# Ledger of designs, part 25: VH-VL binders against Uncharacterized protein 5

Target 1, 153 residues: Uncharacterized protein 5, of Haliotis asinina (Donkey's ear abalone) (Ass's ear abalone) (p86728)
Amino acid sequence: SNLQCKIAGGGELIPIRTPEYRAWVPLGEVGLNVSDSKVLIFAARSCFGAHILLQNNAEDFKNAVYEIVIGGMKNTRSGIRQCVGCKFDEWVKDKALNCRFFNYFWISWCGDEVWVGHGYRPPHNRILRYKYENQPVINAASVRSESDTYWAL
Short names: E, the ipSAE of ESMFold2; O, the ipSAE of ESMFold2 at other seeds; V2, 0.75 times the mean of E and O plus 0.25 times the DockQ between their complexes.

## First folded at step 13 (VH-VL; framework fv_livmoniplimab)

Design q4 (from q1 with heavy chain I34M; at its last look DockQ between E and O 0.80; V2 from the best seeds 0.72)
Fold by ESMFold2, look of step 13:
Structure q4 (fold): chain C 153 residues (1-153), chain A 118 residues (1-118), chain B 107 residues (1-107)
Amino acid sequence: as target 1 above (153 residues)
Amino acid sequence: QVQLVQPGAEVRKPGASVKVSCKASGYTFTRYYMDWVRQAPGQGLEWMGRIDPSGGSTSYAQKFQGRVTMTADTSTSTVYVELSSLRSEDTAVYYCARDLQEYGFDYWGQGTLVTVSS
Amino acid sequence: DIQMTQSPSSLSASVGDRVTITCQASQDIWNYLNWYQQKPGQAPKILIYGASTLQEGVPSRFSGSGSGTSFTLTISSLEPEDAATYYCQQYDSFPLTFGQGTKVEIK
């Protein structure tokens, strides 16, 4: 697998709290630009339901997007889907989140697949992979959550 | 624009079956679950079940298990609910709704009134 | 099955009034609760998902709160177009279930 793709950010971690909003929080608005990057590494402290949206356009929440759900369904499964709220294309049983502690995760759209994993060393600890027939052009990302969540991005 | 189109009304006798259609347009039909919800006259909403239109897999409320069948036709982007052994208490408006799971039902058909009377 | 109990079953209020509708679940559903509005002769319309998140396009006078077993829908200042029946709905587990509804009338 190709581990040479650019990781977004790379500086000091950016703290974000959701669900103060439960609306999508565009990462560009908090200073994290994912343009020309292929990997996002982050930490979250949450009881359940951490959502990451990968977007072609920062204003597009419907059309050219992928939604990654970590610890959905009361922290019992994680998955990847091609639209907000639609059927998961790939999911696994996954008790990924912790109410009291930050856990690390990574998402890669490097190469011709979308991968999701635990930890901060992609591609180690991959939990999800899915090949989409269309190559996504990802220029933005947003986050939200089903429960009160602290992010470090 | 997302649209869910249903026929307006159906009339049946007790003991018969009815099959109500819901034609979807304006989105990729097979990517979303579809649910059926009914509402008896003057009453509240009652969830009947969910179908995955790509594979046809279904989940039904226990109350309807054995009498309800939901199917989908991907070539026409249409889902169906069929209810058999009809009783007068099955008289209701039957809605289809696009199911966004944790985001709720975002689009609804306008409903089909099924009347069961002798 | 998770029973959802709404109160009141109906109410009558004046334009500008604060309206509060409650919903009780028979077991813990975390925040997996939606609110729908239904006007006479129309299909329901989602207002709030996740107990507290307004659907896009829903006026800010609507708000939701609660978690666990107890939930509230609030209309901060009633408008004439808010005359409708409101339903809570849990999505924690199948079968999905609705409250009995609360009819809101303008007096």
Scores: ipSAE 0.691, ipTM 0.886, lowest interface PAE 1.2, mean pLDDT 90
Fold by ESMFold2 at other seeds, look of step 13:
Structure q4 (fold): chain C 153 residues (1-153), chain A 118 residues (1-118), chain B 107 residues (1-107)
Amino acid sequence: as target 1 above (153 residues)
Amino acid sequence: QVQLVQPGAEVRKPGASVKVSCKASGYTFTRYYMDWVRQAPGQGLEWMGRIDPSGGSTSYAQKFQGRVTMTADTSTSTVYVELSSLRSEDTAVYYCARDLQEYGFDYWGQGTLVTVSS
Amino acid sequence: DIQMTQSPSSLSASVGDRVTITCQASQDIWNYLNWYQQKPGQAPKILIYGASTLQEGVPSRFSGSGSGTSFTLTISSLEPEDAATYYCQQYDSFPLTFGQGTKVEIK
């Protein structure tokens, strides 16, 4: 059998707060290592604009990254793109976030595709998928947000 | 490194058309939106529109609707803005800019001065 | 269209002064506001996105604040190289629109 879709982290979730539009917060700095994993499950409480960056290295914010935006544009859409700020390669209408409550999400870079979904049981409730040729190896992740956001990772 | 190269100047008579080019290099051309912004002499910045260079889809400011056409040539990594029925008030520097959406316009061409006179 | 109104239209200040530029939007644009700097004969350069986030490489004397309809760009201590025209720009909806600009002169 192949061990391909390992979920990052372990134990209880790690709380993080990102004020609106601060610098990226590397998840390794708060003790979450994604280097041998292919799936990230997390929760966020936010009004809009939760951003997750998947990186080859924790110091790379430009060259070998995928950016996932959950609840962008005033909590109206979610999407996947292969560079910070470039066109979304895939997006959907999605009122994903809630200002008062944590909602769960998952991201998978298992195989040759990036998937995004709601809830904590991947691959259930997938909302996005996109196949990228020549995916970089993902060893790190970082977060930021357009609005004040509480994360549980 | 990212570069956006435009011609320096163009001169036209009222009623004519002008087509300004913007050649991109140093990045994957089709991954990013490109926007056109103009600036009349001594005046502020005015957004004209955005093009998706991969499919050619566009969004134009209503002020220019019917007179503006933006196109892209992926084989040469070049975007164009064409403005028809020129008037003297169209005299301006025309900039192309790479559009990172919520992260702003990060690279700009040096601008093309279009002069409409006679 | 979302109308962006800057004040003042121009100002003159000494090196070391604190400078404040205001931008008003005609409707709620949340925090979807950028600031650009343009020096004479040059293309604009982004300073701040998301109302308050300093672009990398921009000096820390620049800061932005505000949300909704009212936004401020502050230069905490003017330097000679800050002489320029500053523009706010909303990106909440098309057409993207700029303020009319604020010209900052040193002396």
Scores: ipSAE 0.702, ipTM 0.883, lowest interface PAE 1.2, mean pLDDT 91
ESMFold2 (binder alone), look of step 13: mean pLDDT 95; pTM 0.958

Design q5 (from q1 with light chain S93E; at its last look DockQ between E and O 0.89; V2 from the best seeds 0.74)
Fold by ESMFold2 at other seeds, look of step 13:
Structure q5 (fold): chain C 153 residues (1-153), chain A 118 residues (1-118), chain B 107 residues (1-107)
Amino acid sequence: as target 1 above (153 residues)
Amino acid sequence: QVQLVQPGAEVRKPGASVKVSCKASGYTFTRYYIDWVRQAPGQGLEWMGRIDPSGGSTSYAQKFQGRVTMTADTSTSTVYVELSSLRSEDTAVYYCARDLQEYGFDYWGQGTLVTVSS
Amino acid sequence: DIQMTQSPSSLSASVGDRVTITCQASQDIWNYLNWYQQKPGQAPKILIYGASTLQEGVPSRFSGSGSGTSFTLTISSLEPEDAATYYCQQYDEFPLTFGQGTKVEIK
């Protein structure tokens, strides 16, 4: 049940703040390279709406591969969709975020599925899975949020 | 190059029905919601409902429940709104729009003027 | 249903003026508020989503603020092309609802 794919990063956690609905923050620009990895583990402190975009390349936000929304719709749902703002392909009821405390999450694009879970020990506490329609190439990731959010990546 | 193409005008008598088309191009039709919004002459915007084109699931404003039907044809990438038991107050421009949810309605059709009169 | 009330209903201003339009929701909608611009004879277009975030390609003279029940759209320096009707719209719950609109004219 252990993921055997490489986890992004490997140094000290990188702090990022995303104010309400600002431009996507490319993780490569803040020093986190995901190009050789298949798993991202992170923490967020947020009231609602933490968004992670998995991308073919860091400069393209229109043809992004997957958008993961954690604690969307006023912190009531989390989901996976294949484009920015399109309908969710998979979603669950999920009160994932906390305004006052960091919670941990992980995203995996290892193998033939995208997985999302709580905590820092993938594949434990998986809440979402989505099998690719077409095998993607993920070389970059970016974040934004619906509410003021502090990230540790 | 996302486009939503609608017919320009439709004319109907009171009591009839009308079915307005909205043909999508330039994007993957089944991945995005489409909403219908109408605007009576000189008036504001009124949301009518939303459709998921892939499965045909709909949400309608209660005002139109029982008179409105939205459908989608994935083979032609076309969404339809049908409004029955037309009254003169239903005279309006009917818009379709691509719905990006928390990112708003990013592309709109140019609208179809439906005129209900005798 | 969530009622959205805009003010003023119309205004006339000179090029270069600062213009403000307000929108009030009948209940807390957090930041789930969009602003649309509609020019005569055209479909609306999105300007701002999430109460304060400019859509790609929208000039920086537009800004939005507010949360909860009270929201403001500001044009810092009015341009001739800004003559239009502006609508707020909540997306917190169905039915989605629009304000009644604010018509902005250039003197």
Scores: ipSAE 0.665, ipTM 0.880, lowest interface PAE 1.5, mean pLDDT 91
Fold by ESMFold2, look of step 13:
Structure q5 (fold): chain C 153 residues (1-153), chain A 118 residues (1-118), chain B 107 residues (1-107)
Amino acid sequence: as target 1 above (153 residues)
Amino acid sequence: QVQLVQPGAEVRKPGASVKVSCKASGYTFTRYYIDWVRQAPGQGLEWMGRIDPSGGSTSYAQKFQGRVTMTADTSTSTVYVELSSLRSEDTAVYYCARDLQEYGFDYWGQGTLVTVSS
Amino acid sequence: DIQMTQSPSSLSASVGDRVTITCQASQDIWNYLNWYQQKPGQAPKILIYGASTLQEGVPSRFSGSGSGTSFTLTISSLEPEDAATYYCQQYDEFPLTFGQGTKVEIK
């Protein structure tokens, strides 16, 4: 880990359930503040389609956001894009999720790049890396899922 | 505001080609896929293919493979579908739509009626 | 190709009626199903994605349900502006395919 970039949370892990194809759940509403942080570590138990939105503000779901999709398309790929539903800027073949067990993931927006990895020890096991011009300041995050998903944040 | 603008109508003879335009505005053109969907008179919707306007990568329905070509011009924010060797059954309204993948087609052009006759 | 079959092909109902349209997929498409509305002389408009999620701005009288191979679109209380043709569409695999449509008319 790099001491230059703060990991969000640091208190008790927050359990969340997202039913399939529901409205975004703002993490601030469940007590997780990312505004002073550059790294998010979390776990998810899900069959497919765990989505994380990094936002300039908690009300912005269309502009100034990054969408990270873990185990999309029936758990076959993971990717990063800078708008909800637009073309992935970077993606990999990735069977990231498990219906029965929690798997850990991390996301970093430290510096001028967005990184995504497996496990709980960034930067180990990085699977995605993309540099965006004019990255917005990230002050909020939200989650949703394509299938019934349990999160530990 | 996101908008997709198409010409209203085109008329062609059997055996000819037609190229239908779709001009995008109100969003970053190269960030989103565009799909083409056609609808014959009195019939349902038929997906023709998808284009990535950045770099021009395409996926076509097999039915059209070999006679459809989709292109994009980033300088004018315009996508095109060209259909060759036209037949009377190609008479249809041709729509372009912005494709948000798992979030569906959120904006559609108003369609271009292509008539293949005589 | 995944074949999508809608039922009924058309119906006529009164304002205030509950309307139900079904869509059957020829194979398991999980929840990868959208619904579109097309009014006469207009382009289609998305109503529902992911089988059950209502698009922003769509009236709450519309709802969707189902997974696997069987899906339903419901209009809880029909309004005059709901006269249209409704299409289901799978996005599980290419080629993307639509149902043949269900025309809803107001009596």
Scores: ipSAE 0.719, ipTM 0.891, lowest interface PAE 1.1, mean pLDDT 91
ESMFold2 (binder alone), look of step 13: mean pLDDT 95; pTM 0.957

Design q6 (from q1 with heavy chain S59Y; at its last look DockQ between E and O 0.94; V2 from the best seeds 0.76)
Fold by ESMFold2 at other seeds, look of step 13:
Structure q6 (fold): chain C 153 residues (1-153), chain A 118 residues (1-118), chain B 107 residues (1-107)
Amino acid sequence: as target 1 above (153 residues)
Amino acid sequence: QVQLVQPGAEVRKPGASVKVSCKASGYTFTRYYIDWVRQAPGQGLEWMGRIDPSGGSTYYAQKFQGRVTMTADTSTSTVYVELSSLRSEDTAVYYCARDLQEYGFDYWGQGTLVTVSS
Amino acid sequence: DIQMTQSPSSLSASVGDRVTITCQASQDIWNYLNWYQQKPGQAPKILIYGASTLQEGVPSRFSGSGSGTSFTLTISSLEPEDAATYYCQQYDSFPLTFGQGTKVEIK
């Protein structure tokens, strides 16, 4: 449930750069383990299109995944979908990203829902909420971007 | 595996209508958009529109507005494009394609040749 | 509507040659551009999305570059199986539009 959830990461923030439209970067490969956690807090500096994939395991880019897009469509919308590139299940108008400054975001898969929000204090400033039909097991995450993006995780 | 299956050919006279089918398999039909693209003989690709199969909502290119209708049947995982008031310049191969938005059209049907002749 | 203009309309080149195809958009489309390959009698196949990202299974001799209004598809060393027509396509806004195509032939 959304009653108590562990936040991923427990040390210094991990800097990552994703060039535009490069391969997915598995977070486990850069030292961030999301297994046994239910919340990810991070910052991104980007003009548009920051993508986060929640995965059953690090090798799964097709099945048992959720793709979160922050600042998609030229930084005008954010959304949640159940497959890479499919129709969004939930989306909102959202000018979330900034080319010059890092903004904070959080994602929660605590309980029976996926939530997405702004800032670093979940559940404050939630912008998206999607209730699973079948609760997935999420043990990995990966990132990718439409524009050159700097992450702090 | 993902497949989009279309009939091979249709022949019509000017002024008639044609309805071309595209049967999807190997994925969850209602989760992905389907687009229609046509190609006249010896010419390039022309986008006609997009359909959301789950609710049937559509967006049509202005050139076809008023003559084109796209529909979906979720019970058979099939989308259709219907073009009315056919003219000889509507002779073309009509393709359906699965639309992954920012990741492009990843799977295409083999195309249906629609010939409009007297 | 966004007009996409390709150059050249056709070309003929030898195996091993470097081939360059350009695509010009009538307005800024950021990096929202795809490249497709179509062989005779076949449906198009996506090669590149996001102006520069290769689709899975596409040989590394293909590359894409550009942003804004000017884009390039490059085949670094032409192979016989690359004989095809190539199309750029913008996905910045509806209606989605294609370039008129570039036919590549082997000498």
Scores: ipSAE 0.729, ipTM 0.898, lowest interface PAE 1.2, mean pLDDT 91
Fold by ESMFold2, look of step 13:
Structure q6 (fold): chain C 153 residues (1-153), chain A 118 residues (1-118), chain B 107 residues (1-107)
Amino acid sequence: as target 1 above (153 residues)
Amino acid sequence: QVQLVQPGAEVRKPGASVKVSCKASGYTFTRYYIDWVRQAPGQGLEWMGRIDPSGGSTYYAQKFQGRVTMTADTSTSTVYVELSSLRSEDTAVYYCARDLQEYGFDYWGQGTLVTVSS
Amino acid sequence: DIQMTQSPSSLSASVGDRVTITCQASQDIWNYLNWYQQKPGQAPKILIYGASTLQEGVPSRFSGSGSGTSFTLTISSLEPEDAATYYCQQYDSFPLTFGQGTKVEIK
């Protein structure tokens, strides 16, 4: 089904680089506010391990979060989990990233589920879907990566 | 505050079995893997295996296959490692650790010294 | 099984010295390498994950580098409390394996 929720951003893409395993980069600090939105569309150029954290507030990196991993395990799997580093609640085999080129992705927390997909036209190409019983309200997002990664948000 | 609590010591004779407990607190027990690592006196660390506490799925290092069993009791938030057919070479400190996968083992139990002697 | 070989096996250094410990993997493990510190009578403590990233609360004098098969842990200025044994550990594939350890002593 088509998403009926607001997409974050709406201007020129914001370039970010995350070197291998740097601290989380809060998207609000680079000018992308997700608190009024339910969908994030972005591109990444990376060999493996692009991580996105959806947060109740910008300073919470532990408790009220979802961690989305795109191209984890040497670019072989993508997944959703409800804590940093815990077991995935939903995952798929997925060779999502490319070392040489930007690939596009989207994440939705519209409605009562978290969805993840490829491309820049949600809800097309959804690859992950999970409903959490007591999900927090999402007001912020942050990124980090396992390998040197270039983002366009 | 995350804690993994283990008994301090166990003594066994060769040929017996030992079952070492690790009680978790301060986090949602079934969300995280637990790994077991042992260390013989004066020696390095040796990984024994991993358990998923929610379903009881395990992966054991080949060296221990056939002698090791890891289990979990979600009602008490406790994991166990049991090693059978003990030999003097199994004398070691046995640690449990919370496994954050690509983020490493972030919390460890204090270890249980298992002594196997005749 | 992936073998992890540390060098040196032990060393003795003075407070303030720069200390370097190396770890070699028997095959490519990308950056899936942790470093742990173990003080006498204690459980190991993670210092570094992903080859180069400091865990929260770890002093900034510790750093890690490397990828593929060759990795280094550095203590930029040795402190008395750094007397410990240091282990590398790969998490690329099962079974997870540790290096044999490097014992660091204060002169």
Scores: ipSAE 0.679, ipTM 0.884, lowest interface PAE 1.3, mean pLDDT 91
ESMFold2 (binder alone), look of step 13: mean pLDDT 95; pTM 0.959

## First folded at step 15 (VH-VL; framework fv_livmoniplimab)

Design r1 (from q2 with light chain Q55Y; at its last look DockQ between E and O 0.82; V2 from the best seeds 0.74)
Fold by ESMFold2, look of step 15:
Order: C-alpha cells, then structure tokens, then sequence
Structure r1 (fold): chain C 153 residues (1-153), chain A 118 residues (1-118), chain B 107 residues (1-107)
C-alpha cells in the first residue's frame, strides 16, 4: 500500500478557524509539522470550500505543489490541482462538508500518487487520486476556506 | 513573469470574420483556463466565454453561440477568439484573461480594438 | 442570466473621501463575487475576490463586504490614483456577468 508512510502530527488535535476567503494559514505556525510525513488526517466543520495546500516551502503560497479542494462550489465537488486556482487535474461530485458537524478527511502523498479520502482510516474511502508528473518534496501545508470553517488537525 | 500579449487593432467590414490572438508566457499554458471579455467603446465589460487550452473544451455565453469560436495552439501558447458575421455593434476592445476560477481573473491582455465599419 | 446592478453609475469625490459602491445580484450568488478596477486606457485589474478578500498588492483602503444578493466596495480614503471605473462580477454560474460599472472621478 502507498500508505506505509508516517502520518503527520501527534498528541492532541489542533483547532483552527478560517474565516471565509481569508489568507492561507500555515500549519507550521500553529504547531503542525508535515516535514518527513506523507499523510495528513483532519476534520472540518464547514458549509463549503475547505482548501488544503501542500507546499515545498512553508512561506511560498504561489508555487503550491498541490491544492486540494474539499466541497468546493457550494459543497458540490472536490478536486486536486497542481497550482493555486488552476484547472483541476482530478475532481468528483462530492457533498463532503456539513455546516453543523465535523467530517473527517485524509490526504496522502505517499508513493507515486496524491490520494484524498473521507474518514480517518486511510486508505479506506478514497475519492480522488492523481499520479505525480514528478516526485514532489512536500515540507509544509496550509489551509484556507471559502466559508467560515473550523478545523481539527 | 506572466504575460498575455494581444495585437493592438483589427479593422473589418460588416459580415466578415475576425480572429484575435492572445499569446501567453511565463507560466504553464495548458494548466489554466483563458476567458475572453469584450468592452464596447465607453461601455462595460461583457464575458464571452472560457477555453481549456489543453483539450480545447469551451463554454460560451449564449448570445455568442453560433458566431464565436475559441481555439488554442499549445505549440505556440496562443489562444484565439474568432467572431463571425460581424456587425457594427461588435466594435469593442477584446481582452483575454487568465482564469483562476474562485480566485478571479488575475492577468489580462491589454486588449485588441476590433472596429467594424462601412 | 444573473443580472448585476451597480449603484451609482458615476460619482465625483474629493481626495480623502470615503467612497461606497454597491452591487445587487438578481439571485443568490452566495459570496461568489469579484471586484475589478479599470483605469483609463488600461485593462481591468482584480481588487477583491470572494466578496471580501483583497488581492495581493491591493492597498488596504479597499474593502469588500456582503453576501447573497447585496455587496459593497468601499474606498476608505480616496486617493488620486483611484480615479477609475469599478466593476463587480459574479462567478456563481455561467455566463459570468459584470455590473454596468461605476465611474469614480476626482473633483
């Protein structure tokens, strides 16, 4: 399995709130280091538009390695793209988010693909996969949202 | 440095066609949508459509359906809009813009003035 | 098509004035609204996306607010370089549509 790799984090979950359409929140600044990890598991409570940016450089928000959008376009689809705002390389219809309740998600960049799924037990419930053009080096992650969003990471 | 370069002007007679180019540089051309927006003299902005440069897939505003064709040439990193059966009302500046979807149109060409007269 | 109606169509204001431009959508567009500035002789330039988020490099005197059908662009203290026409644009659904524009002139 591509998920022989280390899961990011440890200890207690880190709460984050992102107001609608605000600046990216670097996860390193709130104490979550994804260096040397290949899997991120998290929860979000949101009406729509939870965005996760996988980065090679913690301070660069323009040269994303991957942007993952969960419940975009009024909570109707989720996708993976190789740059902020570019065309989705992969997307599916997906009503992933809930305004009132936290739902769990996972992202893996282990092996030769990026995977995204629902729940907290990767690789189960995978909804998206994208094979790398070139093997990336991912050292950082950041979050943003289209609507007011509460995260637990 | 992202740039979208367009010719400055084109002149046509009513009933003719015009094909306006937009040459992109400074980014991976096939990863981003390009939209076309026109502006009649002294008037507001009007969205014409969007093209996916990699596959040529398009979405057009209904008022231009049947008269507009958007194409892309990946070997030259150029998109085109062609408008047929021109009328004097088609006189406008035609802009191309890079479309970042929920992040808006971040780079614009400087526009091509198409004049339809006589 | 979603109609976008701006108010006022034009205005004249002094340097330092607070300027408010409104945009009304004919149906709920949630927060899927952009604001663009177009200076004379230039292509439009994005100021704000998602109704309220400033683009990088846009001066902090610009702000946006609103959701649903009613939106506002505010310039807290007008500067000479702000003389331009301002457009709202919805991106909730195709065809994308713009407001008719608000021309801002310096007295």
Amino acid sequence: as target 1 above (153 residues)
Amino acid sequence: QVQLVQPGAEVRKPGASVKVSCKASGYTFTRYYIDWVRQAPGQGLEWMGRIDPSGGSTSYAQKFQGRVTMTADTSTSTVYVELSSLRSEDTAVYYCARDLQEYGFDYWGQGTLVTVSS
Amino acid sequence: DIQMTQSPSSLSASVGDRVTITCQASQDIWNYLNWYQQKPGQAPKILIYGASTLYEGVPSRFSGSGSGTSFTLTISSLEPEDAATYYCQQYDSFPYTFGQGTKVEIK
Scores: ipSAE 0.730, ipTM 0.899, lowest interface PAE 1.1, mean pLDDT 91
Fold by ESMFold2 at other seeds, look of step 15:
Structure r1 (fold): chain C 153 residues (1-153), chain A 118 residues (1-118), chain B 107 residues (1-107)
Amino acid sequence: as target 1 above (153 residues)
Amino acid sequence: QVQLVQPGAEVRKPGASVKVSCKASGYTFTRYYIDWVRQAPGQGLEWMGRIDPSGGSTSYAQKFQGRVTMTADTSTSTVYVELSSLRSEDTAVYYCARDLQEYGFDYWGQGTLVTVSS
Amino acid sequence: DIQMTQSPSSLSASVGDRVTITCQASQDIWNYLNWYQQKPGQAPKILIYGASTLYEGVPSRFSGSGSGTSFTLTISSLEPEDAATYYCQQYDSFPYTFGQGTKVEIK
């Protein structure tokens, strides 16, 4: 809801590469812990399909509570859903990604809502918002992508 | 644990309609799309359409537009496909499948054989 | 509609053989391509999504490759239980379409 919550990380950005449609990369394994945070700010350079999974269990990649898709469907839409591959609960037309340049994004699960936006100054440029009944605690996050993607987290 | 249960067979005459059910269990029914795919004997797979069980919105293959209707009953966690003006070439096994979009169809019903005999 | 054409329509191979099945799309579908396996009397089962990603529990002898209009399913060493019909399916746009199938038999 409001960004009075802690932002994950707080140092130099961690570079990650996700090839097309490979296993989820747990952010904890690359040194980014979200367990005491409510906001994630990151950059991605990608042609399409950057996926972020917010998880209550760091080792469960199938029963995650939120999947955020940025630039899905050939970079034409972004959305929020509460299970991997299920119907989007909220989506917008969004040409968010660029094949040659990093663009910035942020995700917030502060309060009782999940928000997604462009840029690195949450809550500015919010593009998605969804209130989930009975929000579970988020202890972990993971990334994957539909196209070869470089992340800075 | 996830199951999609369909009746085994239906027999109809040309010109009639058939309504095939698909009962879902083991997951939250309204969170996932369901698609219908048919397969004529000895032939390949043919996508018919998709339904959002929440609210009932549908997308149909143009080939079936005008004679296919998909519906959902959230109280019984059941989707239906109804095909009208049946012809002998509609003889096929009709499958329902859970649609995970970019992750494919992960669970399928075992199919309903619809036979249209003159 | 996007046509998906598989080759060959059928093949017969020995246990241990490398098997290759191709799928051609009538237009660019990026990497939005799935592979399914169907054994006689059964519903299809997904093997691969996104052209190249194995579903959990699918044996590693299966692999997929390709993008754009040309795609390949490979079985590196055929096993008796791999006798089945294999289908590619595009999910780039509606209507979703399948290839006509490739029947793989053990000789």
Scores: ipSAE 0.732, ipTM 0.898, lowest interface PAE 1.1, mean pLDDT 91
ESMFold2 (binder alone), look of step 15: mean pLDDT 94; pTM 0.955
ESMFold2, fold request of step 16: ipSAE 0.647, 0.632, 0.655; ipTM 0.882, 0.875, 0.883
ESMFold2 (binder alone), fold request of step 16: mean pLDDT 95, 94, 94; pTM 0.956, 0.954, 0.954
ESMFold2 at other seeds, fold request of step 16: ipSAE 0.661, 0.657, 0.677; ipTM 0.889, 0.883, 0.889
ESMFold2, look of step 16: ipSAE 0.708; ipTM 0.891
ESMFold2 (binder alone), look of step 16: mean pLDDT 94; pTM 0.954
ESMFold2 at other seeds, look of step 16: ipSAE 0.699; ipTM 0.891
ESMFold2, look of step 17: ipSAE 0.709; ipTM 0.895
ESMFold2 (binder alone), look of step 17: mean pLDDT 94; pTM 0.952
ESMFold2 at other seeds, look of step 17: ipSAE 0.715; ipTM 0.897

